# VHH binders against Protein leg1b (leg1b), part 8

Target 1, 342 residues: Protein leg1b (leg1b), of Danio rerio (Zebrafish) (Brachydanio rerio) (q4qrf7)
Amino acid sequence: AVVTENGLPIQWRKAPSDLSHLPISNTGVQVNPWVYSQRMTMLKMVINATNAYMSSMGPGEQENPLWSLPLQLGWKLKSGRLADPTPDSSSTCGSEASDPVCISPLSFFGCVNYYLSVLPFLAAVETGVVSSGGHQMLIQVPAEVAQDYCSSYSDCSTKHPNTMAKWHLFFQSLRQVSQSKESDFNKKDSILGLMWAAEEESIQTASGACTERQKLYSSPEVSFQQSSVNLGAFISAAHYHASIERSGKFMSHLPSRVLQEADSPPNIADLSTEENHALYMLSWMNSINQLLGGSLVDLWRKAMCSAQAREKGQAFLDDLILDPKFPGSSLWSIICVMSTSC

## First folded at step 23 (VHH)

Design ac1 (from aa6 with T28I Y108H)
Fold by ESMFold2, fold request of step 24:
Structure ac1 (fold): chain B 342 residues (1-342), chain A 119 residues (1-119)
Amino acid sequence: as target 1 above (342 residues)
Amino acid sequence: EVQLVESGGGLVQAGGSLRLSCAASGFIFSYYWVGWYRQAPGKQRVVVAEIRTGGSTTYSNSVKGRFTISRDNAKNTVYLQMNSLKPEDTAVYYCAKSSYPSWYEFDHWGQGTQVTVSS
């Protein structure tokens, strides 16, 4: 899949750097996260506001680990995963050619991304990391899906207290961790740990809140959706450093289109060898974990016992996903070997 | 006991070819990255090529396009096909194993095999 434009997320340059151009109503700025560029602006504001605290990640702003979020939003647009999945829908949402580009509130991945964009944005504003510009943020949610989405820091904290608490803690801690006397290695691992605890909680929360949307997709696409949620547990436990380059490389192996009923990984003719491998491996990881009652994820978490072990885990995930010949049947045994060093 | 046994070294004229083999034992070969290092007279041991658990390869710039690393997991063997050899390729070549499964640090080397390229 194509996942970047000139080294940046899809349509990154079309997204303003702040929300100052939006209408102001009674007490605040009307933010519509169902407009692609506005959701991207929320992510851009979070990245811009956090760059100053990310020097431990390496040189340059491209090392900010939050780049995975706008990159995955871009991949979802490019792969058709922001479109309305309902049969015979007249909606143009999820089309790159539409103006403005909209995100269907009924899209599964659009729903998951809401929990990875709007919720962190609200926490960043609440903690003061992102400036409100003196305005309240009034998040629009269509009435027909209002039960699936929270729309304020208070609403989200009531409905998803653990998720909001983890995002709040991440943003609240960022300055102190970045300015501490710890080594860059330890600062990096600590920041990534806080970030992934929040991102993984969002993914798990979204998998429940967005469930109804799966009913309108093909069986292979639903399997991919579930496998993607399972992958989050592996990435988060390893404190994966998702710089723009690493995220772009990883996501380029994700499928470039929505899967159809006839698709059977790893043998989908119009997808690349790399895309087929990633689909196959994700499916296998999820299936084995389910067969073992969650023990694969448990063993992985045990293996991710220290900053050094997590660095090795990140390299293993790269090998697993990016190498089309990686032997999936050896996954359990390899993770067992890794866990013995803990 | 980890064992790496290189073979296939020798004398060859510039422009020639040579194929190195490394027989591995004492560990589950298929889980590890394996590779080739070389040490020229009076110099430090440096990486030549590595091959990952799934078969992806990486080469030093000095050998790209001329050398090919491969592995046979059924035979617990890693190979280095060396084409278009140059006098600067003269070195002792070592087979290497990563310290952990699917990991980029190498911690065990074989005895080495001498490759000499004459002008």
Scores: ipSAE 0.005, ipTM 0.465, lowest interface PAE 10.0, mean pLDDT 89
Fold by OpenDDE, fold request of step 24:
Structure ac1 (fold): chain B 342 residues (1-342), chain A 119 residues (1-119)
Amino acid sequence: as target 1 above (342 residues)
Amino acid sequence: EVQLVESGGGLVQAGGSLRLSCAASGFIFSYYWVGWYRQAPGKQRVVVAEIRTGGSTTYSNSVKGRFTISRDNAKNTVYLQMNSLKPEDTAVYYCAKSSYPSWYEFDHWGQGTQVTVSS
């Protein structure tokens, strides 16, 4: 899949750097996350505001682990996953050709991304990491599915207190951790731990809120959606360092289009070998975890027992997903061995 | 105990071929990356080739196109086919395994086998 334009997320440069162009009412700034550029701007603001605290990740702003979020949003747009999945829909929303580019509220991945963009943005503003200019941030919600979304920090905190609390903790801790006397290695692991705790909870929250949308997709696409959620648990446990480069490489192996009923990985003709392998392995991981009643991810969590182990775990995940020759049949056994090493 | 035992080294003329073997024991061979290193007199030990768990391979620039690394998981053995040998290839060759599944860091080198290429 195409996941970058000139090394940046899709339409990154088209998104304003801040929300100053939006109307200010007596109640606050009205943000519409269903406009692609506005959602991207929220993510851009979060990344820019957190760069100063991410020196432990490595040299340069490209090492900010939050880059995976806008990259993922761009991938969703480019692959058609932000569009209305309703059969025979006349809506062009979610297409790159839409003006302005919008996100369909009925999109599953658009819905999931909402919880990975709006919630962290609101938390960043509330904690003072992102400047609000003295204004309250109000999030527009679609009328038809308003129950699936929240409209402000207070509303989101009420509806999803655990998720928002984890984001709040992440942003609140950034300054403290970055200024600590700990080694860069430890700082990095701590920051990633906090970030992924929040992301993992957001994914879980989204899984519940967005589940009805899965009825609108093919069986293979639904399988991929579920496999993606499952992968999130493994990635989170490993405190994956999602730099722009590493994330870009990883996401380039994701499917470049929405899967159809006839699609069966690893034998999808118009997808690359890399894409087919990634799809197959994701499905395999999910299948094994389900078969084992969730114990696979538990074993993985056990194996991720230290910062050093997590670093190795990240490499393992890369090998698993990105190497078309990786032996999937050894997945469970390898994880078992890893878990006993802790 | 982890053991790596190299064999197949010897004296060969320039342009000749050798096949090195490494017998592994004491760990689940198929779960780990394995590789070949070499050390010439007065020089540092350097990587020659590595093969990942799934069979993906990488080579140093100096041996690309001439050397081939392969593995037989059923025999717990890794091989290095060396063709078109040059005097510059003269070194002690060592077999190694990764320290962790799908990890890039190698450990537990064998005793090594001498390869000498004459002009």
Scores: ipSAE 0.354, ipTM 0.707, lowest interface PAE 1.3, mean pLDDT 94
Fold by ESMFold2, fold request of step 24:
Structure ac1 (fold): chain B 342 residues (1-342), chain A 119 residues (1-119)
Amino acid sequence: as target 1 above (342 residues)
Amino acid sequence: EVQLVESGGGLVQAGGSLRLSCAASGFIFSYYWVGWYRQAPGKQRVVVAEIRTGGSTTYSNSVKGRFTISRDNAKNTVYLQMNSLKPEDTAVYYCAKSSYPSWYEFDHWGQGTQVTVSS
């Protein structure tokens, strides 16, 4: 799939750098996360505010591990995954050509991304990492779906206390970890550990909250949605360093369109070899984990027992997903061997 | 609830060896630095050894070369192997965890285990 524009997320340059252009009511700034550019602005503000704490990731701001979030939002737009999934809908949401570009509240991936954009933004504002300019953030949620989307720090903390606590901890810890006496290798692993604990909790929370939306998609697309949630468990345990470059490469192998009932990886004629391979491997990882009652993920987590092991785990995931020649049949035995190092 | 439970203390002769264990619960053990502190009678609690998330260790000058700290993330346990014990090592030994993941400041201690080295 196409996942960047000039090395940046899709429509990144169209998103303002802050929310100062929005109406300020008596009680705060009205933020509409169903407008693509405003959701992207939330992510831009988080990235910009955290860059100062990311020197352990390597040289330059492109190494910030939070780049994966606006990149995946862009991939979701480009691949049609922010659109209303109902077959006869007249909604224009998820169309790059519309103005403003909107995100359908009925989209599965739009729902999942809410938990990976709005919730971290609210935590970043609450901890002071992102400046609110002294204004409360008033997050708009359509009344019909309000039960699925918490809309304030306090509301999200009440409904999803574990998720909000992990995002809060990540943001409140950044300065202290970045300034610690540890080596860059250990600082990097620690920051990534905090970030992925929060992101994985968001993904797991979203998989429950967004579940009903899966009924609106083809069986192959639902399988991909489930496989994507499963993949999050592997990426998070490995403390994957999702720089803009690595995220872009990884996501370029993701499918460029919503899957249809007749699609069967790895033999989808209008998708590339790379897209077919990634789809097949994700499906295979999810299927094996299901057959083993969750044991594949459990074993992987045990294998990710040190910073050195996690670095090797990241390389393994790159090989498995990005290299069509990688023999997936050895996955279980490789993970078993890796876990004995712990 | 964060819990750190020390064990393995006791009375040993000078030159002897002792192995302390600390069972941890109530937090994600693998994310935190852990360590051992000790408090001799009438003295302040001082650091003995620390082990970081990535396995790097540091030791106070008085124990370097004689004590070895290690961790088992699968069992949520940190150990202190104490060799060539001296009477000056007599203290209550406390297991500790860092305030934040991978952080040098420690803010939580166990109940302690007594180590007494004779002669």
Scores: ipSAE 0.000, ipTM 0.099, lowest interface PAE 23.0, mean pLDDT 87
Fold by ESMFold2, look of step 23:
Structure ac1 (fold): chain B 342 residues (1-342), chain A 119 residues (1-119)
Amino acid sequence: as target 1 above (342 residues)
Amino acid sequence: EVQLVESGGGLVQAGGSLRLSCAASGFIFSYYWVGWYRQAPGKQRVVVAEIRTGGSTTYSNSVKGRFTISRDNAKNTVYLQMNSLKPEDTAVYYCAKSSYPSWYEFDHWGQGTQVTVSS
């Protein structure tokens, strides 16, 4: 999939760096996360505000681990995954050519991304990491889907207390961890651990809140959606460092279009070798984990027992998912990596 | 107060058939993966079959082709049709639900129903 424009997320430059362009009422700033650029602005504000605490990730702002979020939003736009999945829909949402570019409330991945953009943004504002400029954030939610989306920090904390607590803890802890006397290696691992705990909780929450949308997609696409949720458990346990470079490479191997009923990875003719391989590996990992009753994920989590082990786990995931020639599809190969990590 | 109530177990001759049912309550059934696990005497509980929210299914190798899992979301019920039963299928069969909607980990189990296959 094409996932960047000059090394940045799709339409990153069109998204303002703050909310000064949005309507301000007596009650606050009106934010519409169903306008693509406004959702991207939320993510841009979070990245910009957290850069000061990310020196342990390495040199430069490109190392911020939150880059995966706007990159995946861009991939979702480019791959048609923000569109209305309803057959014969007249909606133009999810089209790069529309003005403004919108996100369909019926999109599965648009729904999941809400939990990975709006919820962390609200937590970042609440903790003071992102400045509100003294304004309350009024998150717009279409009436037809209001039951699926919380729209304020308080509302989200009531509906999803564990998710909001983990995002709050992540943002609240950034300054303290960054200023601690720990080694950079341990600071990095700690920050990534807090971030992935929050992201994984959002993914798990979203998979429930967004479930009804899955009935609108082909069986292969639903399988991919579920495999993506499963992949999150492996990535989070490894404290994967998702810099802009690593995220961009990873996303480029994800499918460039929504899957259809006839698609059968790894043999989808109009997808690249890399896209077919990634789809096959994600499906295989999800299937094996289910067959073993969750034991594959459990073994992986146990193997991710130290910061050093987690670094090796990240390298293994890169090889497994991104290298079509990697012979890591066997259960034995996965178990061997797990045993050598500790 | 999640409840999973299995029924349909019993004694059957090798080569016979049996249909297990599991009535679910206390959660939104259509949102969760559900499945069947079994525990043979002296062994650990292992997966038999799972069915996802979209209707796709996964089977252990030992039962593939002989067992069929299905769900009726209107009745909050999951079924296991067991054909061509063998003595090694003797076990307590447990109905299970995933920990979260559309999730691969399972966190709640029924009390189980005994299936005994005689030679």
Scores: ipSAE 0.000, ipTM 0.124, lowest interface PAE 19.5, mean pLDDT 85

Design ac1 (from aa6 with T28I Y108H)
Fold by OpenDDE, fold request of step 24:
Structure ac1 (fold): chain B 342 residues (1-342), chain A 119 residues (1-119)
Amino acid sequence: as target 1 above (342 residues)
Amino acid sequence: EVQLVESGGGLVQAGGSLRLSCAASGFIFSYYWVGWYRQAPGKQRVVVAEIRTGGSTTYSNSVKGRFTISRDNAKNTVYLQMNSLKPEDTAVYYCAKSSYPSWYEFDHWGQGTQVTVSS
């Protein structure tokens, strides 16, 4: 899949750097996360505001681990996964050609991304990491599905206290961790741990809130959706350093279009070898984990017992997903061995 | 019962500094936004500064760069450091809390403290 444009997320440059162009009401700034550019702007603001705390990640702003979020949003747009999945829908929402580009409220991945964009943004504003410009941030909710979303920091905290608490902790801890006397290696691991704790919880929250949307997709696409959620657990446990380069490479192996009923990895004709392999491995991982009643993820978590182990785990995940020659049959055995090393 | 008690007001010369304090009780202080308002003679009460639950701050344009709002959750106290005071800053200053945790609407203002800046 195409996941970057000139080395940046899709339509990154088209998104304003802040929300100052939006109308200000007596109650605050009304942000519409169902407008693609506005959602991207929220993510852009979070990344820009956190760059100063991410020196332990490596040189340059490109090393900010939050780059995975706008990259994923871009991938979703490019692959058609932000569109209305309803059969014979006449809506052009979610199309790159639409003006303005919008996100369908019926999109599963659009729904999941909501919890990975709006919640961290609100937490960043609440903690003072992102400047509010002196205004309350209010989030517009879509008609008919308003129950699946929240409209403010307070509302989100009420509906999803654990998820918002983890984001709050992440942003509030950034300055303290970055200014600590710890090694860069330890700082990096700590920051990533806090970030992924919040992301993982967001994914879990989203899984519950967005599940009804899965009824609108093909069986293969639903399988992929579930596999993606499962992958989130592995990635989170490994404290994956999701720089723009590493994330871009990883996501380039994700499917470039919505899967149809006839699609069966690894033999999807119009997808690349890399895409087919990634889909197959994700499906395999999820299948094994389901078969084992969730114990595969538990073993993986056990194997991720130290910063050093997690670094190795990241490399393993890259090999698993990105190497078309990786032996999937060895997945369980390798994880078992890794778990015994801790 | 919610109580907000302001202190630290007084007479100061232009260019001088004051530090206001507000002691809060009767609610979980750390859950709420807190802020400072002021009302000049013959004018409406207006927001001066606010501080959110996580510590983020906002200021009115008239006081940006001169005033600093801060909070001590352990002491249930919010502060307003006022530097480079001007005659236009003369007003009764009120502290307030948000009506709901981490929400923008304020309620339960204190009795206020007088700040007078002489030319």
Scores: ipSAE 0.018, ipTM 0.368, lowest interface PAE 6.0, mean pLDDT 93
Fold by OpenDDE, look of step 23:
Structure ac1 (fold): chain B 342 residues (1-342), chain A 119 residues (1-119)
Amino acid sequence: as target 1 above (342 residues)
Amino acid sequence: EVQLVESGGGLVQAGGSLRLSCAASGFIFSYYWVGWYRQAPGKQRVVVAEIRTGGSTTYSNSVKGRFTISRDNAKNTVYLQMNSLKPEDTAVYYCAKSSYPSWYEFDHWGQGTQVTVSS
């Protein structure tokens, strides 16, 4: 899949750097996350505001682990996953050619991304990491799907207290961790741990809120959606350093289009070998985890017992997903061995 | 012990229909892909149809539009509805499961059921 434009997320440069162009009401700034550029702007603001705390990640702003979020959004747009999945839909929403580019509220991945963009943004504003100019941020939600989303920090905190608490903790801790006397290695691991805890919880929250949308997709796409959620647990446990480069590479192996009923990984003709492999491995991994009643993820979490172990885990995940020659059948045994070393 | 027991085979005239069943036991049926293979006299065993854990189906080109594979996880059974049968469909039909969940390799074939289509 295409996941970058000139080394940046899809339409990154088209998104404003702030929300100053939006109207301010007596109640606050009205942000419409269903406009692609506005959602991207929220993410952009978060990344820009956190760069100063990310020196432990490595040199340059490209090392900010939050880059995975706008890259994911871009991938979803480019692959058609932000479009209305309703059969025979006449809506052009979610198309790159649309003006403005919008996100369908019926999109599953658009829904999931909502929780990975709006929630962290609101938390960042609440904690003062992102400047709001003294205005409250109000999130627009379509009336027909209002039950699936939250519209402000207070509303999101009420509906999803655990998720918002984790984001709050992440943003609140950035300054403290970055200024600590710990090694860069430990700082990096700590920051990633906090970030992924919040992301993982967001994905879980989204899975519940977005479930009904899965009915609109093909069986293979639904399987992929579930596999993606499962992958989130593994990535999170490993404290994956989701720099722009690593995230971009990883996501480039994700499917470049919405899967159809006839699609059967790893033998989808119009997808690359890499995409087919990634799809197949994700599906297999999810199936094994289900078969084992979640024990695979538990074992993986156990194996990710230290910063060093997590670093190895990250490499393992890269090999597993990105290398078409990786022996997937050895996943369980490898994880078992890894868990014994902790 | 993994068991796959096929049934429903028989003699049918060209243009006729048969429905094969495979009763599975000894494994968590719902987590595995299941499929149908067939072997004609003097030929190699070939895949006919498969149905994955998520319900996705694939068919060989020779049977597309005529055969339908389905599964009932509550009954641990996979079915093959065969319509518009042709003499070329004459073979022993075998039921199989995947080696691993969501894995493309199949194993543990049953004893097979004979399907004969007369001209």
Scores: ipSAE 0.000, ipTM 0.232, lowest interface PAE 14.1, mean pLDDT 92

